# Ledger of designs, part 168: miniprotein binders against q53ft3

Target 1, 195 residues: q53ft3
Amino acid sequence: MFGCLVAGRLVQTAAQQVAEDKFVFDLPDYESINHVVVFMLGTIPFPEGMGGSVYFSYPDSNGMPVWQLLGFVTNGKPSAIFKISGLKSGEGSQHPFGAMNIVRTPSVAQIGISVELLDSMAQQTPVGNAAVSSVDSFTQFTQKMLDNFYNFASSFAVSQAQMTPSPSEMFIPANVVLKWYENFQRRLAQNPLFW
Below, E stands for the ipSAE of ESMFold2; O stands for the ipSAE of OpenDDE; V2 stands for 0.75 times the mean of E and O plus 0.25 times the DockQ between their complexes.

## First folded at step 18 (miniprotein)

Design sb7 (at its last look DockQ between E and O 0.65; V2 from the best seeds 0.69)
Fold by OpenDDE base, look of step 18:
Structure sb7 (fold): chain B 195 residues (1-195), chain A 97 residues (1-97)
Amino acid sequence: as target 1 above (195 residues)
Amino acid sequence: SDRRRLIIKAKMAARWLRLALELARQGNTEEAKTAIEFAIRLLRRIEELATTPEEEEIVEQAIEAAQEALQLLEQGKPDEVEEILQEAIELLEELIQ
């Protein structure tokens, strides 16, 4: 039903069901993790009027679990990206996972998904800065990538008078790169998902 | 309260059974089984939360119906599942009134 992805690691597609309405993924070496993606596998949807509350748990200095609500997944929003790197020193929130005596290895965190009624989910407040807006993040990433490319390419720009003859090499006018950049920005502004 | 928890879980179980019914109609047998299994786990918890003989009886009947539906799907008889799932849903609706 659920999947969990950390960059540079194998995707997890088998959550441990710890209760009738709760699922857990283990995240070893959690201190090196910046972002986590939680997503529906597409095999079975939520029933109508239901969704999933996504929690993060890490051990505190005493080895006790600290749970924080990250956000939500639903049939309408079947995937979400969460930044967890800044949460490792945060305060715990109310959570439905109870005192699970999870044999805690100090280096292992958990992602918990609580399957709930949508009405109940609406009353919950996620911790700040955990939920990454997919559209905004994508737009920002794309813009940074474009800027990086343009800066890189333009650093090699030379005037025709400065060119050294190299018959074996092809050259692209800088104006072509600029035009491409402008066109791409326009398309991105119109529809961030144009691709 | 325990009563509130019981009602919430009953609503959830009913929703899973409704999904199972729809999945079965569509020919998604394996997914329907999964949905029923989720409902049964919720029903077991509801049974533990029940405080009256009437509640216990309703939940027991719902569990039996859900298990029968699961068995029918395993036997490749999805056409016979609809009536049984509908009965289970109605039992849960009675429980939450």
Scores: ipSAE 0.731, ipTM 0.911, lowest interface PAE 0.6, mean pLDDT 87
Fold by ESMFold2, look of step 18:
Structure sb7 (fold): chain B 195 residues (1-195), chain A 97 residues (1-97)
Amino acid sequence: as target 1 above (195 residues)
Amino acid sequence: SDRRRLIIKAKMAARWLRLALELARQGNTEEAKTAIEFAIRLLRRIEELATTPEEEEIVEQAIEAAQEALQLLEQGKPDEVEEILQEAIELLEELIQ
């Protein structure tokens, strides 16, 4: 349902579900990370009236997690870029991940997503300046999403000789996806906000 | 404390089941199955929080209805899940009262 992206790393698309309404991504070597992107994969939306509160956790000097609310993702705002470089020594905030407060590996942080009612989310205050992005960060995120989509779609390519008849199903030639990818990539380089 | 948590999770489960119903009506069977699975996870937590025989019976019936709906979707019968999902949603609304 969610993805997590750090510049220069592979996109994580397989969050660990750690509770009925909570998902996490591990961030090894988190000291080298300045920004993280959290986004919805588009496989399933939130139900109406629900969304996700996004938290960042790093281990303190005792290895205990320190959780901070970064912000939110919703159907109307399905992706967000968070600056975490200034949060690696900050104070914890009120958070719903109490069952996950165990000693952690010193070099591994976590991104946590708590799926909640929107009314509950409206009462929460993110840490200041967490949701900040530059045009360069937006472009990098968008490029990673483009690469992910292209690789995913291409992994299902079959030749005509290998196709199974399915007369009720529509099919798209694989080169259409490649042409769209190349065109979008070029447009993004010209104007990151063209879409 | 437990009653308030139960009500919040019941509201969330009902919203997941309403999404599943809409997705099934649209023919989006795999997404509907995913929504039901999220609802079942919430229902299992509600079962742990239930403290009265009435709450326990309602949540047990809601779990069985959600599981039956999931099975029907797996069998390729999305048109047959509407009544079952609506029953589960109504049971959750009773819990919220």
Scores: ipSAE 0.670, ipTM 0.886, lowest interface PAE 1.1, mean pLDDT 81
ESMFold2 (binder alone), look of step 18: mean pLDDT 88; pTM 0.883

Design sb8 (at its last fold request DockQ between E and O 0.53; V2 from the best seeds 0.69)
Fold by ESMFold2, fold request of step 21:
Structure sb8 (fold): chain B 195 residues (1-195), chain A 97 residues (1-97)
Amino acid sequence: as target 1 above (195 residues)
Amino acid sequence: SDRRRLIIKAKMAARWLRLALEMARQGNTEEAKTAIEFAIRLLRRIEELATTPEEEEIVEQAIEAAQEALQLLEQGKPDEVEEILQEAIELLEELIQ
């Protein structure tokens, strides 16, 4: 249902399902990773009114996992890029992956996806300390970023009639996600409220 | 168990079953089976959370209905799943009330 991409690595498309509503990707050698892309494969959408909250987990000095909420993916915003380079020594947040509280290999982190009702997701706040004086909540800010990304990525949608025959399917090049992220970061540095 | 937690899981299971119904109607049998499998996993969790005989009976019936729907799809009988999926959804809506 989900994919996970790190620049310079092969895409992961086989998430480990660890609970009825939870999926995990392993990220070996996570200290070398600055960004992670989490996306929906397109094999099955979320049901209406549902989406996924995305978490990052790394082992602390005792090998115990520390989980942090990164943000969200939804049918309307099916792909997201997360910066994780600054999170590798942060404090944990409330999270639904309690069954994964076991000692892990020191260089392996995880991306966790919790499938939830959208109204439950709207109450969650991703980790971060960037304040915007006019923004009501960090969750709303994150959802606006996802909306902006979705609108941009959708403008590059390519039908099968424009490439190999498969007329019931649509595809978006993976580099569109990266281009949008890079452009967004540049514009955010100029005006944090440009969107 | 926490009735609120059970209701949340029941809402999620019902939404997966509604997606399964939509997928089956569109001839997307594999996607429908996947949605039903997610719903069944949620239903088994609801079974663990259930604390009253009413809750236990309803969730058991919903599991049986969802499992029957999955078997019918595996047997290539998608036309026969709509009524059974609707029954399972109604049982979950009863749990939510």
Scores: ipSAE 0.710, ipTM 0.897, lowest interface PAE 0.9, mean pLDDT 79
Fold by OpenDDE base, fold request of step 21:
Structure sb8 (fold): chain B 195 residues (1-195), chain A 97 residues (1-97)
Amino acid sequence: as target 1 above (195 residues)
Amino acid sequence: SDRRRLIIKAKMAARWLRLALEMARQGNTEEAKTAIEFAIRLLRRIEELATTPEEEEIVEQAIEAAQEALQLLEQGKPDEVEEILQEAIELLEELIQ
């Protein structure tokens, strides 16, 4: 019913059902995770009037789980991106996950999904800044992509004195790449959806 | 309270059974089965939360109906499932009142 995705890791499509209305994904090495995507697989929808409250759990200094409400998934919004990196030092919130017989290690966090009535979900308040807006996500991705490209290209930069003549090869001055990068960043800052 | 939890779970179970009914009507047998299975798990929890003989009886009957529906789907008899699921839903509605 549910899937979980962390960039650079295999997608998880088999949640552990820990209760009649609760599902859990394990996130090993959670401290390295910035964002997590939770989504419906599309195999079965929520019943009418139901959805999923998405929680993040990490161990505190004593190894006890700290649960925080990240947001929601519904039939109308079957996927969501959450930023969890800034939550790892946050305070716990009210959650429906009681004592669970789950083997926990200090390096493993969890994503919990509580299947609930929509009316009950409306009474819950997610932690601030957990849900990533589409615009923010796009901007962040684009910026990272640009940085990656620039870093990659610049790693090949050589001075003319360092070049071996290659008449058949075309060369682009590094300053052209830089100018393009700066211009693109400027446009992106003005309007993330300028393209 | 336990009563509140019982009612909430009963509402959820009913919704799963309604989904199952719709899926069965559409010929989505596997989804119907999955929905029924979710409902049964909820019903079992409700059974544990029940405090009166009447509640226990209603829940037991709902479980039996849900299980029968599941068996019929497994046997390839989706046409016979509608009445049974409807019965289970009505039982849960009685429980919620």
Scores: ipSAE 0.773, ipTM 0.928, lowest interface PAE 0.5, mean pLDDT 88
ESMFold2, look of step 18: ipSAE 0.683; ipTM 0.891
ESMFold2 (binder alone), look of step 18: mean pLDDT 87; pTM 0.884
OpenDDE base, look of step 18: ipSAE 0.738; ipTM 0.914
ESMFold2, look of step 19: ipSAE 0.705; ipTM 0.900
ESMFold2 (binder alone), look of step 19: mean pLDDT 88; pTM 0.887
OpenDDE base, look of step 19: ipSAE 0.725; ipTM 0.911
OpenDDE base, second read of step 20: ipSAE 0.748; ipTM 0.919
ESMFold2, fold request of step 21: ipSAE 0.665, 0.702; ipTM 0.887, 0.901
ESMFold2 (binder alone), fold request of step 21: mean pLDDT 87, 88, 87; pTM 0.882, 0.885, 0.883
OpenDDE base, fold request of step 21: ipSAE 0.763, 0.767; ipTM 0.926, 0.928

Design sb9 (at its last look DockQ between E and O 0.67; V2 from the best seeds 0.66)
Fold by ESMFold2, look of step 18:
Structure sb9 (fold): chain B 195 residues (1-195), chain A 97 residues (1-97)
Amino acid sequence: as target 1 above (195 residues)
Amino acid sequence: SDRERLIIKAKMAARWLRLALELARQGNTEEAKTAIEYAIRLLRRIEELATTPEEEEIVEQAIEAAQEALQLLEQGKPDEVEEILQEAIELLEELIQ
């Protein structure tokens, strides 16, 4: 029902259902993430009178989850960008090691979506400035996503002289990807919310 | 309290079943099945929260009705689900009062 997108990473579309009304996406190496997009896939809408509260969770120093409300998604606002930089457990603390990671261990945070009645959601207050810079942050995130997709796809480009026969594999001419990239980038510059 | 949590989940389950009914009427069978599946998960939790014989009986009947609706959709019989979905919704409304 939901998707989760981080700049420079593949989109996640298979949330883990952890309760009858709660869904989770894992975010490995969350310290490198500044923004997350949460969106409805469009497969099924919320019932009328319902929506989703979006949370961010990171492990504290004891490994226990710390959950913070980022904002909401609804049928009327089916996607949102959330800033999560500054919400991580290592922020704002003075200690002798600073921001240095002496042992780089992968760490996993989570995005949680709680499906709720809209009346219940209206009483909730998101943390700080998680959604305050959404327009500018959305444009920056989308541009990075667009660049990463183009760079990834173009890394598989070969000329006709370099092609090896592969009868079980379908190919797309590289100029199709380039044309899509240029068109999407132009539309994004004209209206960052066109999608 | 368990009763307050039960009522909230019953309201949510009823909303999922009303969406399922609308989707089935539109011919959106796969989406209707998904909505019923979400409702059933809520009903299972309601079953755990139920504390009186009346609540237990109502939720059991609602689960059976929702499961029958799901089976009918899986069998390609969307025209036959409206009455059973409405029955499930009415049971949930009775549970809410």
Scores: ipSAE 0.672, ipTM 0.886, lowest interface PAE 1.1, mean pLDDT 78
Fold by OpenDDE base, look of step 18:
Structure sb9 (fold): chain B 195 residues (1-195), chain A 97 residues (1-97)
Amino acid sequence: as target 1 above (195 residues)
Amino acid sequence: SDRERLIIKAKMAARWLRLALELARQGNTEEAKTAIEYAIRLLRRIEELATTPEEEEIVEQAIEAAQEALQLLEQGKPDEVEEILQEAIELLEELIQ
């Protein structure tokens, strides 16, 4: 039903069912993890009016689990990206997983999914900064990439008087780069997924 | 409260059974089985939460119906599953009232 993905690692498609409505993925070496993707496998959907609350658990200094609500997955939003790197020093939240005697290896964290009614999920508040908006993140990344390219290219700009003859090289006017940049920004603003 | 938890789980079980019914109609037999299995696990928990003989009886009947539906699917008889699943759903609706 659920999958879990960490960059640079094999995808996990077999969650451990720890209760009638709860599933868990183990995340070894969790300190090196920045983002986690949780997604529906597409084999079986949520029943109508149901979804999944996604939690992150890590051991505190005493080895006790600290649970935090990251966000949600639903049939309408079957995948989500969560940033967990900044949560490793966060405060615990109320969670439905109870005192699970999980054989706690200090280096292993967990992703927990609680299957719940949608109306109950609406009353829950995820921890701040965990949910990565795909659209916002993409827009921010693209803008940073554009700015980086423009700054890089403009650093090589010279006037005609400063040019050294190089017959083997092709030159692009700086105004062409600027026009491209402006056009790209316009397209991005109109539709972030124009590509 | 235990009663509130019972009602929530009953609602969830009914929703899983409804999904199973739809999946069975569509010919998605394996997914339908999975949905029924989830419902049965919820029903077992409801059985533990039941406090009256009437609640216990309703839950037991729902479990039997769900198990029968699962067996029929395993036997390749999806056409016979609809009535049984509908009965189980109705039992759960009675429990929620």
Scores: ipSAE 0.652, ipTM 0.881, lowest interface PAE 0.7, mean pLDDT 87
ESMFold2 (binder alone), look of step 18: mean pLDDT 87; pTM 0.875

Design sc1 (at its last look DockQ between E and O 0.68; V2 from the best seeds 0.73)
Fold by ESMFold2, look of step 18:
Structure sc1 (fold): chain B 195 residues (1-195), chain A 97 residues (1-97)
Amino acid sequence: as target 1 above (195 residues)
Amino acid sequence: SDEEALIILAKWAAILLRKALDMARKGNTERAKYLIEKAIEYLRRIEKLATTPEEEEIVEQAIEAAQEALQLLEQGKPDEVEEILQEAIRLLKELYQ
């Protein structure tokens, strides 16, 4: 449903769901992180009229969570990059995660995604230090991802003479999907705009 | 996979029903009805993907609950949808928890 990427780290694709409409990624060693990428993962977009408000949380000097609105992801802008390096000593703002029982270890920040009605999101103001990527076309990203997968998998295609007597079918080795996933994940971690 | 799609659709449907409940609590009946109708669209898609008797039963019950909530809102009874929508949400959570 959602992904979270920090340069030099493994992409996270399995958010902790803390409520029906709230998802969290842990960011250990958050002091070393300057930017984070949040993106929609998969082929089923937000329901019509909905999107995601993206928050950053870190513990203050007393260990209390400080939540700040970074910005948004929507069907029209399904990925965004946020600068967090200037936010780690800032003031908190009102946020939807305050009453949640979220398990957190000391020295761990979090990225929170709250699924909201677009009208509700229009009334929210992100913190002034966050930056947002202009890579906004889910359709364009999806098409380039599909082209990338097709080209990669096709380079390993085998003929019907090597597999079964079904001449109208092409086969691919089973490990091609895994190899594609690992390669795509690595390239995305190096450059989210590699397409 | 179809299982992954079913899980994501169930999460979206549960969110739609939660937002509908919030709107009903605020007295925004027309918005609540709209969100329930959208949730039913998602439930119908889940119904097409269901492969086990348990999944089929859960989706059928969730659709019935959502339809009953819609009727209650049309009858001007928003106070009565709370338990029904919460039950539908709990049912959907069984599909992805």
Scores: ipSAE 0.724, ipTM 0.895, lowest interface PAE 0.9, mean pLDDT 78
Fold by OpenDDE base, look of step 18:
Structure sc1 (fold): chain B 195 residues (1-195), chain A 97 residues (1-97)
Amino acid sequence: as target 1 above (195 residues)
Amino acid sequence: SDEEALIILAKWAAILLRKALDMARKGNTERAKYLIEKAIEYLRRIEKLATTPEEEEIVEQAIEAAQEALQLLEQGKPDEVEEILQEAIRLLKELYQ
């Protein structure tokens, strides 16, 4: 139902369900993370009148979790970008996740999604500056992600003369990747939220 | 796939029932009723997607539990719905755990 994306990392689409209404993603090496994207997978939307409160948890100096409300995802806003780099020294807030028996490694943080009634969510106050709501920031993130992918894919590019025969493998022409990239950029420019 | 849809619907239904339970505990009977009704709608969708006798039985029992809870709320007995709603949630978990 939920996905979590960190730039330069594989997308996570399998959250750990810790309660009926609570889902958690692990973020290893969280100190290197600046932004995280949380999104709906788009299969079945939230029930009417419900959304998700998105929390960030990191271990304090004593190894105890510090939870902070980052923001929200809803049917009307099925994805959100959050800046977490500046939160690593912040104060904890009230959170619904209680004492979770999650084996915590000091370098691992968590993104928690609590499914809430929208009216309850309206009463919650996210930590300041966590939500990156600007279209520009989203576009920049997407562009960086696309560039990262393109660079990654292109690093494997070889000429036909350089190809080692591997009948069991499929090869994609680099021009196809470029064409996809250009088309995606065009769509992004037209509507940053086209997906 | 239908199987994936069933799992997701079951999760949503469980969430709705959990929220209904919370509302019932808070004395918000009308909201609890509404949430249970919505859960039943999801359960009916699950019922249509069920392919095994076990799934069919589970969803049927969950519907019955949800309906019973709804009736109790209508009768002004919110204190009696907790166990029933918990059972319905447990049943739903069998569909996706």
Scores: ipSAE 0.774, ipTM 0.914, lowest interface PAE 0.5, mean pLDDT 88
ESMFold2 (binder alone), look of step 18: mean pLDDT 89; pTM 0.894

Design sc10 (at its last look DockQ between E and O 0.53; V2 from the best seeds 0.65)
Fold by OpenDDE base, look of step 18:
Structure sc10 (fold): chain B 195 residues (1-195), chain A 97 residues (1-97)
Amino acid sequence: as target 1 above (195 residues)
Amino acid sequence: SDREALIILAKWAAILLRKALDMARKGNTERAKYLIEKAIEYLRRIEKLATTPEEEEIVEQAIEAAQEALQLLEQGKPDEVEEILQEAIRLLRELFQ
């Protein structure tokens, strides 16, 4: 139903369901994370009149969880980017996740999604500076991520003459990566939310 | 896959019924009815995806429970729907847990 993406890490598509309407992703080593993307997997949309409130939880100096509302995902906005690097000094807000006695490793934060009625969501106020608000911001982030990947992959490119035989390894031609990149760029330009 | 779709639909149906219960407790009977009706729509979709007799039985029981809850709300008995809705949610959990 939901996915969570941190740059440089594998995408998470299996949230822990802690209640009928509440889902949680673990974020290990959260202090190194600047941005988190939360998105719908696109299989089955929210029921009409419903969306998701997205929360961030981190341990305070006493090891107690501090929850903050980051923003929302809906059928109209099925993905959102949140900046979490500056939230460490924020005050806790009211949250629907209760006293989850989750024995948290001090280095692990959580993203929580609470499925809510849209009219209830409208009454909630996200913390300032967390929401990277616009579809444009998401597109920019995606573009940067793609560029980063392409640059990383291309740094390992060698000609056939430069290759060392490694029969146990599979190789992908650089032109395939480029073609994929170009195709993805076209799709992104047509519909930034195509996934 | 059909199995994945069934699981997701069951989760959504459970959420709808949970929200219906919350609305019923708050005295918002009309909204509770609407949410139950939507849950029944999802349950009907699950019914079409069920592949085992056990799944079929679970879905049928959940539909019956949801319909009973709807009838009780129409009769002005919101206090009596809690147990029924909780049972329906429990049944649905068997599909996605």
Scores: ipSAE 0.761, ipTM 0.910, lowest interface PAE 0.5, mean pLDDT 87
Fold by ESMFold2, look of step 18:
Structure sc10 (fold): chain B 195 residues (1-195), chain A 97 residues (1-97)
Amino acid sequence: as target 1 above (195 residues)
Amino acid sequence: SDREALIILAKWAAILLRKALDMARKGNTERAKYLIEKAIEYLRRIEKLATTPEEEEIVEQAIEAAQEALQLLEQGKPDEVEEILQEAIRLLRELFQ
């Protein structure tokens, strides 16, 4: 259903489902992470009238989780980039994960996704420090192209057990696409006009 | 694959039914009915993807439970849908566990 990507790391596509409507990704060594990308995986979108509220949680000085609302993913915006570098000393916010009684290890944070009705999401306010940096039209266009290609290519991923031999077909290992995505993303962040 | 699609549809249907139950508990009967109707649409798609007798039986029973809950809400009996919706959700969990 959901994917979570950090630059320089393998994409995570197997969220831990902690309730019918709540999904969690672990982020080891979160202190080295500045941004996280959350996106819809596959071709089956949210039901009409629903979307996902995205939260960040890190352990406080006592190892207890501190949850903060980052923003949203929806059918109209199925991929979003969130800045988390400024949140590692912030205050907690209202969140739906309070029933989770998970003791965290040091340096492991979590991204939580709560599937909600859109009108319920409209009443929620993300923390100010999580706002995605302003981008000009060129950078925004380029990021959307990047996400579009990656999501499209990823939707065709299959295991070797699912493949039918066909000697007339050419194949590309899935990690090549990931490496290209990671490199392009890094270059774009340093110089939006490099391409 | 069809199996992956079935699992995702089952998870969405379960979420829709959970939200419908929440709306019924709050007295928002019209929203609850809408969400159950959407869940039934997802259940019909699951029905087309089911490949085993166990999957077919599970989805059939989930549809019947959702339709009964919808009828009770139409009859102005929102207090009676709790057990039925919880059973439908339980059935759907069998599809993705």
Scores: ipSAE 0.613, ipTM 0.849, lowest interface PAE 1.4, mean pLDDT 79
ESMFold2 (binder alone), look of step 18: mean pLDDT 87; pTM 0.882

Design sc11 (at its last look DockQ between E and O 0.72; V2 from the best seeds 0.72)
Fold by OpenDDE base, look of step 18:
Structure sc11 (fold): chain B 195 residues (1-195), chain A 97 residues (1-97)
Amino acid sequence: as target 1 above (195 residues)
Amino acid sequence: SDREALIILAKWAAILLRKALDMARKGNTERAKYMIEKAIEYLRRIEKLATTPEEEEIVEQAIEAAQEALQLLEQGKPDEVEEILQEAIRLLKELYQ
């Protein structure tokens, strides 16, 4: 139902279900993570009137988990980007995940999703600096990701004259990558949520 | 796949029934009824996706439990729905655990 994405890591699509309405992703080596994307897998939407509250948990200096509300995902906003870097040990907010005696490895943080009623979610206040909230921020992120990919791929571009024969490998012409990039940018400009 | 859809629907139905239970405990009977009704809709979809006699039986029992809970709420007996809703949730978990 839910996915979690950290740049440079494999997409997680299998959350640990800790209750009927609560799901958790583990984030190893969380100190190296700047942003996390939480999204619906798109198979079956939230029931009408429901959404997901997204929490971040990290160990404090005593090894106790500190939970903070990052933001929300809904049918109208099925994906969100959160900045988790710099979330200093703020005062732990009330969270629905209880005293999970999860023997946490000190380097592992968690993303928690609690399925809630939309009216209840409206009463919750996310931590101020976590939500990269604006469609603009999402567009900027996507653009940066695309640029990064294009630059990376282009750095390996060689002419046919420069190619070493490798019969076992498949090659994609650079112009195909460029065309894809241009098409994707056009779609993104038309509708930032086209996917 | 149909199997994946069944699992997801079962999870959503369980969530709805859990929320219904919470609402019933809080005395919000109308909201509890709504959640149960929605859960029954998901259960009917699961019923169509069931491929084994065991799954069919589980879904049927869950529907019966949900309907009984709904009837109790209509009768003004919110204190009696807890055990029934918990049983329905347990049944649903057998589909996706």
Scores: ipSAE 0.746, ipTM 0.902, lowest interface PAE 0.6, mean pLDDT 88
Fold by ESMFold2, look of step 18:
Structure sc11 (fold): chain B 195 residues (1-195), chain A 97 residues (1-97)
Amino acid sequence: as target 1 above (195 residues)
Amino acid sequence: SDREALIILAKWAAILLRKALDMARKGNTERAKYMIEKAIEYLRRIEKLATTPEEEEIVEQAIEAAQEALQLLEQGKPDEVEEILQEAIRLLKELYQ
């Protein structure tokens, strides 16, 4: 139903459903994240009159979640980029008993999506420093990625007879798949809308 | 795939029925009826995708419950709608859990 993408990381497409209308993605090592992309998966859109309110949550000093509204995704705006770097201000404090060195251990935040009536969403006010951008839906993103991979891999296809004796099948060298994946991720990290 | 579509449709139908229940609790009968009608449209799509007797039975029971809830709202009986809609939601969760 929903996807969540952080620059330099694999896309998440399997949200944890915590209620009928609430979905969550974990963001480990959230302190290193500045932006997150949230988007619709698949070809079955929100029901008429509904959309998704998108929240960011991190644990406070007591370990309790603090939820902040980032913005919205809808059938008319099925993807959005949110800035979360400014929302991590005031995160925790150094304490002497939990530290063995200067580096901090990773911590986990969450992206939450609540499916709501559009009328209800109109009454909600996002945090003012969260940037919202329209991006392609996950379906369009996935289709572009598939086409890109297919075209790239096809241009370098090598039969097994050309590389080793096993003439009954074609194969693709492993490094072609890895090069495609690395190049795609690098370009996505620089510009989520590069295609 | 048909399985993936069935799961997504079931999740949307369950959400629509939950919203209908919320509207009925607030006395917003017309909006509740609209949400149930939309949920039935999704249930009809699930019905076309069901491949096992268990799935077929679940969808049939959910449609019957949704239709009964719609009639009760028309009659102004929200107390009897709650249990029926909650049961329909539980049935739909069996399709995607």
Scores: ipSAE 0.693, ipTM 0.878, lowest interface PAE 1.1, mean pLDDT 76
ESMFold2 (binder alone), look of step 18: mean pLDDT 88; pTM 0.885

